# VHH binders against Formin-H (forH), part 53

Target 1, 361 residues: Formin-H (forH), of Dictyostelium discoideum (Social amoeba) (q54n00r34to394)
Amino acid sequence: VSLNEIIDLDREFELLLDKLAIEDPIKRKQMQSLPDISKRTLLEQNKADIYRTVKHKGPIESFADVKSVISSINTKHVPIDIIKTLRIHLNTADRDWIQSFLDNDGVQPILNILKRLERNKNRKRKEHSILQWECTRCIAALMKIKIGMEYIASFPQTTNLMVLCLDTPLIKAKTLVLELLAAIAVTDRGHGAVLTSMIYHKEVKKEITRYFNLVQSLKIEKNAEYLTTCMSFINCIISSPSDLPSRIEIRKAFLNLKILKYIENLRADYNEDKNLLTQLDVFEEELSTDEQLNSQQGTQIGIEDLFSQISSRVTGTPSQQELITLMTHFQRMSSSNLGLGVWTLYNALANQLEDELKIHP
Below, E stands for the ipSAE of ESMFold2; O stands for the ipSAE of OpenDDE; V2 stands for 0.75 times the mean of E and O plus 0.25 times the DockQ between their complexes.

## First folded at step 21 (VHH; framework vhh_sonelokimab_d1)

Design l03 (from l01 with S54Y; at its last look DockQ between E and O 0.24; V2 from the best seeds 0.00; counts 0 for: pae E 3.9 > 2)
Fold by OpenDDE, look of step 21:
Structure l03 (fold): chain B 361 residues (1-361), chain A 124 residues (1-124)
Amino acid sequence: as target 1 above (361 residues)
Amino acid sequence: DVQLVESGGGLVQPGGSLRLSCAASGFTFSDYWVGWFRQAPGKEREFIGAISGYEGRTWYAVSEEGRFTISRDNSKNTLYLQMNSLRPEDTAVYYCAADKLVGYSLRSSDYEYWGQGTLVTVSS
């Protein structure tokens, strides 16, 4: 998660605290120390409440009134045809209808379907994969409109459930999910959401490391479009942060998974696929560029800045002293002694700590 | 059938400690996110904390001074809540909850399975 994203989240969270009329400085500080995921959850909850209160009595034009549509999909057993019909309607509906749909929590039943499907993954029939795909397509339809994109990007549950769809055997569905996630990742608030969801994916799917299954897909999948989309997604999440350290950190995770070897293989196997080659080039070029920048400018994030960013989150916790001790030791080390290797290790450690702090109080 | 059974509740003096347990059965415990909620009389159910199934990562609601610690033993299918420095305001029925996909949600409605709860009374 980029520092900018953290800052943005913190800002939004501050606004939420204001909205909630939490004026006690101690309480505010405590809440500010919550993991980012918790902050996002709270933000989501409050957004949902806002939508529940705004009952737009607007005239329901054309297909069906929004409430009827939502009721039809808010069942334990939703026929696939109903979801297909919804998809079609979402693609053709005007902005007002979409807004009404969103305001009436129309997305939640879709998510519930996805959740149920995932819960029953061991019993997945072909029909389930199709239903999952149609749900994803509904989300895609919503994302075509700004208000829908903003809505989807703002709710972590959506991206969490989306990333779980990456394990579907339906190649079209996987491809679509990656496309959507890539689109979300390039939004101001969406990048952090996607990264968080990838952590979620790790937990749920019991990956050895973050992005493991994704990178393995580069090795095992043969569909060129999927591979291209996968690389595009990876490029998007790496390149989205404006700060060099964040990009380096994200990229490092992929490098540790031996993505370069897979890239080499893909170049050899798909030497005529222009789209895939383009994405591979982007990866390598950006890697080279950032390495050059890193070598020339050094790490832009000073120890003090890093400390300031993390200290606020660990203040009052048992980790505070450990962090202080660690930072003190590194500060005593002359910049000359902190060779690139040592700094890299430091950053890795800091990032790990940051990640832990994001999810661990 | 999925079952969550809380135990360890009781009467404790202010400043005291209590450890709650939640025994899970009927599902693969290690695959589930599990957490603790509490509900005081006349109040809404509130999130205390939870722990992930795979990495065992914990997160907590805004609590005063980190008095509560959540842990799990997957070999025993048991969730724990260590409560220290208990206060009268901690008096509530404590519930364990489980969900396979809930993530870091603080919402009770997002959890699929619930225990019956155990009463904790903090009183002098």
Scores: ipSAE 0.793, ipTM 0.918, lowest interface PAE 0.6, mean pLDDT 84
Fold by ESMFold2, look of step 21:
Structure l03 (fold): chain B 361 residues (1-361), chain A 124 residues (1-124)
Amino acid sequence: as target 1 above (361 residues)
Amino acid sequence: DVQLVESGGGLVQPGGSLRLSCAASGFTFSDYWVGWFRQAPGKEREFIGAISGYEGRTWYAVSEEGRFTISRDNSKNTLYLQMNSLRPEDTAVYYCAADKLVGYSLRSSDYEYWGQGTLVTVSS
């Protein structure tokens, strides 16, 4: 990262603190000491008007008992007003209350609502979309605090149900989901969770290939805020890995979906939208930079460096067990009487598999 | 009405093999993630492995050490568990479970439908 990017982040974060009226010197110093990733997360969470907390004058004491609150939302039918009240309380509760809420598995009832809505999707009623949106806003409120962000980023079931919400017709809910997923994706453990959740989305929605519906939405949707957020999310998941091979692999999925054609159409249709154009520029600039790095790098990556890159992306995901199984095969065959021939066979099979995946994207 | 019925349990010698079946009815079997859990006496229910509905992807608990194979036959609405190299520690009640949205979760609480279980005893 350049010095100018560091200065820009700090300046934007100062403006955010001013906007939120965080004037207490101790709290302000605490916020200024946050890691750059956390600052970016907070900046992105506060870009949408639905992130603004409405101060609620009412019986906050009715929410003092965490277990009672969780019991009230842990039913088959939860009135939307209860979820709205929970959302407001989550935005105003102190850290200890939030910690207790997480410790008592308070997120699970919210996820159960999303599961029931997904099972009953045949009608796409406004009431279902609004409830879906309010549940997402509860998750957003939890993510504003470090312990909530860490909990959400560490728990793949949450991101699984969030990605299924991308199919909602309510554009502000789609936009919020993408903002939250991008915030999760910039964390070390959350990046893999988001990528795994997109595989889950492909399976559940029977997509032709991962990201198909996401890329199609760039043509279908006309809301500029959504389009900007969608491109920001795509840029985020591509750029978050520090290693070149990972970025190339993720980007290849989008290039195979012809995203560059959609980007050119968006430039024409939104030629004066600074925020969207910036995200389109980021995609193309990062592509060009990585292509240049790739042609200069050659094949000098060592076995240990490659393993470290793979391990850091797989550890903590469902793919970890599959990788272990595959490496066990390599270990058994490494002492094979076939010698070099074993590795040429493995490479041939891998190439054939990759060719088949290109045909069936 | 949704039903999952395990069969194929019984007594087997250490080192032996056993194949369990789980017959499903009352839902579109091919749309569901289905998997196997077991519960030994005095222990919590333990994930063994599962297979996805649409793409047929399998994943297994690390502890099973490659001895178990999960498969499904969507034309017969049946889930299978092939267990090889059985040990006395494999003695347990084996359950099948199904859920449409569980994904790759290992938690038993994330599965909606359960069978009644079949007992497997590994002893001389």
Scores: ipSAE 0.308, ipTM 0.712, lowest interface PAE 3.9, mean pLDDT 81
ESMFold2 (binder alone), look of step 21: mean pLDDT 81; pTM 0.829

Design l04 (from l01 with R57Y K100R; at its last look DockQ between E and O 0.39; V2 from the best seeds 0.00; counts 0 for: pae E 11.7 > 2)
Fold by ESMFold2, look of step 21:
Structure l04 (fold): chain B 361 residues (1-361), chain A 124 residues (1-124)
Amino acid sequence: as target 1 above (361 residues)
Amino acid sequence: DVQLVESGGGLVQPGGSLRLSCAASGFTFSDYWVGWFRQAPGKEREFIGAISGSEGYTWYAVSEEGRFTISRDNSKNTLYLQMNSLRPEDTAVYYCAADRLVGYSLRSSDYEYWGQGTLVTVSS
């Protein structure tokens, strides 16, 4: 809610007269007698200057005291203009001011606003989305410097509330949230928090499985910047762990959701979009690289886990029937008198084929 | 109204095991993430671990070193903490906590509902 609605018309008009340097008493009386429509027209014509002056006492006085700023946002009903002003200040404040803001728990009031918006989400007003957007931009501003990023990444509540913002119809807000989550996910403390937040999102929104809505958005959304950012986020959470088993397990969730089919469709629909195609390539190249590493490094995979990985890549694609046919051959040959010899032969042929394909892909 | 009641605390010898329970009522238990905290004398409450609502994913504090297992039975509205290889430093009052919106958090102030606690003493 705007501070203009609180400030009386007469007070705002007196400030306009001061700004315009109309000090002659006769002229001031004459202008004060103008109809309300005329006063509002003059105020609107000068809205940015007057509203900014009334709202701020002066640049340094308005934001000199960190505790006063935090107190102003720690209320039941925070006007959107206050949050916008905070966002602007967070983007321009020096490190010492930001450190003091963090030390005085200034992030919590921002999170409390997001909590209140979620509790009342039946009210999907335009201002609800704008306030949510501005709070997210405040978090983004804090994350631009190292101390802010480290602070935000250590707060799992932050990522939980951010993932709930993915419900917004505002595509720019969705895109920013994914960008911020990706940045958090690459940090040592933040990766686990982001993964946990996706589980939280599934439970709160009653998704069928983790990441379901995220993967479905690759079909539903048509904005190329969003699609690129979404794929970048997916790649980020898969690739951030340094250990191979963790990467394989995270990727498995997306393969089970048939993301390879969505990637195929995106390549067809966005065949000239360099940024999106790069992210699609990253997903497939990292998958291939990790499969090779898994084979070469002797990572122990149970037979059922291996079958699950194969099934998740193939089901729903044209390759599914070919795999079924191949497995039928395995079934028939498993009864062969040759025993181990059958499997040794299949393995030798497969290795030969793979070697040939690496030379002539 | 909402109620969480811990039970199963008591005296155990070092190396022993103990299973704590937390009975929940007054809310739809399966919609809530629930967790365990403990408070040793003279210390702040510290996070032990948590479990998600319907999917059963668990998270544990690193300090527990795999000795504790959290589970839940949504049909009985009960949260469990199985504690093995107990040490004297595990002596504390153990609390269960629940929250729908936060998921899990290391900060005790983020949880909406709390039990009254059950004392666990580990000594010879």
Scores: ipSAE 0.000, ipTM 0.366, lowest interface PAE 11.7, mean pLDDT 79
Fold by OpenDDE, look of step 21:
Structure l04 (fold): chain B 361 residues (1-361), chain A 124 residues (1-124)
Amino acid sequence: as target 1 above (361 residues)
Amino acid sequence: DVQLVESGGGLVQPGGSLRLSCAASGFTFSDYWVGWFRQAPGKEREFIGAISGSEGYTWYAVSEEGRFTISRDNSKNTLYLQMNSLRPEDTAVYYCAADRLVGYSLRSSDYEYWGQGTLVTVSS
């Protein structure tokens, strides 16, 4: 990517931010720190005519029928060339075709491929990695348009299976997955989906804790682009919430994994990489800002606010009774008598509920 | 061979409680998402809830009263469904399901392993 292309992208993105009336300098800076693919995705979503009907002569004509395409990929053994052809077509198809593809559950066969590959992870061959990558690229193609992005963000299995691809040996594929997840995370519903998927990742990959492998990648990986993308992703998921407590909580998980140590090492090892340094700066600056805010505002999460947040999500769940019980206890206690221990427990419950409910589509 | 065996079903009065169990064998139980489904006569199979493998994160279908609780004991390879405040509408065959990668899918087709089911009848 030429410097000029980067400059152009940034400029266009700034215009988009203006169009979206994002005036908060902090928010703008956060948005500017997004991966390029995320920026491009957002730009494309806001363009009226995203797909030029390029009448491609040849093998693409065979993909004119959505049902036939879906049938061709809905098999136990899908040739890589078919997926490649699909990728190409998805990048050039008009909105109506994409809509039809989505409506006919065209994404599911792709996910099934990914799932099958994951089930056979101990037998992974180079060909499997390529197939995984091509599937991911198909998803990427779909995400270029609003309807596709919305579909992908709303389909829980998609992000779950995507995060499993983070363990692929193909660096380009890992990078792409992180970029896509970052793009999803900045959407209204996508943030929760991505966080939930990270829980999913923990369970499937048997991580010690959430984000463990991701943070370890900062230690062991040497590819600067990938590292930059990792940090960008981390910055995105931390910065997306508008409320300070949420940001602090997410960040805390990373801090507990000693991310600051790795950041320090990355600064030393990649002192000439402007992109990576930018992301490292963003992390540290946002940390500092939030610490300052937290010190100024105190733990002002009023019981009422916390209750409201939890109540809206817990209604109709088995945890509702637990919340009621807790609230009953709190009612018996004056706010001044609420010990740190009670708040800690309450917070723990809230976090648990949040984690559980974020999984709910 | 992978096996899921449900138990604990039976006749219960409205307002009563029942605890179902699902005994798993033939696979590493802690590595799998496990969940409960039910199918009433003449109706489609519906998702109740699921629980993750190691951490035990739960996810439930939207219900009005949150009457059901899912738990698991990995040391016993057993999944549980605690049902409270049972209603006649809860009459169904209850199934346990398992899948390593399914996460919190509501779709029955996404689950690889299924039990034979246990009948729960709520009647006066």
Scores: ipSAE 0.492, ipTM 0.781, lowest interface PAE 1.0, mean pLDDT 83
ESMFold2 (binder alone), look of step 21: mean pLDDT 81; pTM 0.826

Design l05 (from l01 with S109Y; at its last look DockQ between E and O 0.24; V2 from the best seeds 0.00; counts 0 for: pae E 5.2 > 2)
Fold by OpenDDE, look of step 21:
Structure l05 (fold): chain B 361 residues (1-361), chain A 124 residues (1-124)
Amino acid sequence: as target 1 above (361 residues)
Amino acid sequence: DVQLVESGGGLVQPGGSLRLSCAASGFTFSDYWVGWFRQAPGKEREFIGAISGSEGRTWYAVSEEGRFTISRDNSKNTLYLQMNSLRPEDTAVYYCAADKLVGYSLRSYDYEYWGQGTLVTVSS
């Protein structure tokens, strides 16, 4: 799978701008400066809704026809066997078929199923959990190839609906979702998508804080494989950013949730599980490394750099001036005057702003 | 039954301001993402902005001047749209929409519940 098959978001977005006949250079520049998540959202919004126009032709006679397959799953009542068959086919289909499936919005009906299941979560039957799992497995099958991975990672709705599956009682399904999210998180553009989806999760699930349910799962769950996967996911989202401040900030959220205490308990309870211990070691080692780096280099992200990163996202918005003013004030403050506490608060605020900006189309 | 009822529409002069309200009933309002759409004659329904349920996070369509502000009062089950510096091109039927899971989608078809709409006419 060549790296060249990575969906060039910027290129696609440029094409979208052309399609929308946005000719004003200033406006184009402003739109180009939007966060990737916003770009993807716009792209998704303007995607041809082919699946909605496909008339149901009855039961699938052959999975060779992509349109027939999509029609079969684009219904309010999808038999689980159809989804299972789809899963099997997705695992064996050639690239061209998968591409055609994606091009014809074949993923959307799957997402619609997940959404419906979530809406009816209080009435969930065992069958619903299985259906959810099979849908997730279909997504997993798509993610085995580069074009599928890129597709799944490129649209916020996919990861948003995926994270909602984390509360399923089916341990295999939870584990799978975490694996998939971890895989997405380590991609260049997928990390932000996963973080955004975790914000989404917080809102929808009414978590006290981001990652709360995830960290609590370390306390209450007893399945070693799940726990290992959970820690792996956490490690992935913390370690993926190349910049130290980002890693520190993400990690801090987990530390505030007392993850270290849970890690300690897990070490004690699972002292023979090599896989879990490895992930726990990774967490602690990375923490130590970053602390050392932070102590030696100080907070490397200068206010100016942070401003540059955020400025591009707020350019052309009413918040631009306010942000500039805020940044100017902070810049005038010597690093020595900010102190570690103030700097920490600043970073937290900056990250919050960044996250908020990411959701602005 | 779920109901969304828009109000506050009417005739306004260019440059004027208008505040729309959407009264929600029949569901737990605070659990839903709610947003505003508009549809001008002969045009497609377009996203204006939305607000999340519990935290009240807002996001807007790319607009030239950020003239619109969305807010909500969960205690009153009401969504608001403050519109400033109105222009003739803002003339449309404005719709309130709600969905529990829609997230940051800008697509109208992702929203489950809709109001009947309220007409806003901007004219001299």
Scores: ipSAE 0.768, ipTM 0.908, lowest interface PAE 0.7, mean pLDDT 84
Fold by ESMFold2, look of step 21:
Structure l05 (fold): chain B 361 residues (1-361), chain A 124 residues (1-124)
Amino acid sequence: as target 1 above (361 residues)
Amino acid sequence: DVQLVESGGGLVQPGGSLRLSCAASGFTFSDYWVGWFRQAPGKEREFIGAISGSEGRTWYAVSEEGRFTISRDNSKNTLYLQMNSLRPEDTAVYYCAADKLVGYSLRSYDYEYWGQGTLVTVSS
């Protein structure tokens, strides 16, 4: 251990004694004589409370150092006041501070908080929902700046942990999560990630089918802002793909869940809510438009349309890199010297693979 | 207490095959995403592939080029890695990993539980 680490321990322990109001000189002397491991144990036990004793300096001053901020949220029991001050700072920090926060993996501790809350068997406690809310607001603040949006949309685990927050009883947190997921879903890389996260939600929460809980919420929840945001999210994930077959496939999952009956009920119950009615109209108008387009497109599909359909289904999912690799193989093997034989071989191999998948699903 | 124990490593010639096993205990196996990583000497740990909880969805690193197959037997709490067409570059310590919330992530950081590893040597 270095001399600076020893001096820092003594200073931290003196601060703890002040916090505990141990003012008797004899008792302070006795506690100062404790072994270093005992001092570190007491500091660890009281670490979460240290931020409550520095009230007169203000959280803005403590947030100037990015590494200090990250260390303060990278603990097992982070105080909600620290997350609130982080949220405020993220909304007001300059671009260079935000870039440094991203470069130092500052998003990971926020995701770790969400992960711990999901693991907790008593996750329905009010304080846990408020902490989920504040973590989501921190993510929202990062997404308001271009570099933050690009980072969050591409950051591993973000959409997975966000979608698990949809089970919270706090309606404003549910609403914000859906707003953020919709914003991610309209991006090239984010659409597939959001769709994959809904499969992940089904797996983790043991849903009967993908989107089941989401569609059920249209009946259960009575908050008009939530209902509008939920329908907007559904419309976004359906409409984001440019190719008709992808939109039809995604929409079919909701039609199989009888969403049109839920829409009918929402129109009756919220017949004066302009914002909600607009989202219901978008769903039905896009359905009608795509049905008309589908009836006009016969069996004639061009190679360009096929490629766009395949790309739209895999972009932003784990399969994206696999498709790129496969296309690179096709490009390398398309030499005119090899002719039709190459494509005949690829087709034969694909048919054999499909036959094997039927035997071994 | 969560435990993951790999087995089945050993010496194999190039072009050969090997099946690795990972026995899991201390958690509800079907609730966890489980996967395989490897680490060659002096290299960072790299993702091989993984399989989801109760629905059995698999995904693989591009670098294995379709040579590996991951499966699980939830009745035996066991994860398998079938490795075919082995190359000297596949020589590494192979680890299994598990996490309840990792989803489709390729990052080793996202996995909470790890085995101690089993050595696979592919030599000419």
Scores: ipSAE 0.224, ipTM 0.683, lowest interface PAE 5.2, mean pLDDT 81
ESMFold2 (binder alone), look of step 21: mean pLDDT 80; pTM 0.823

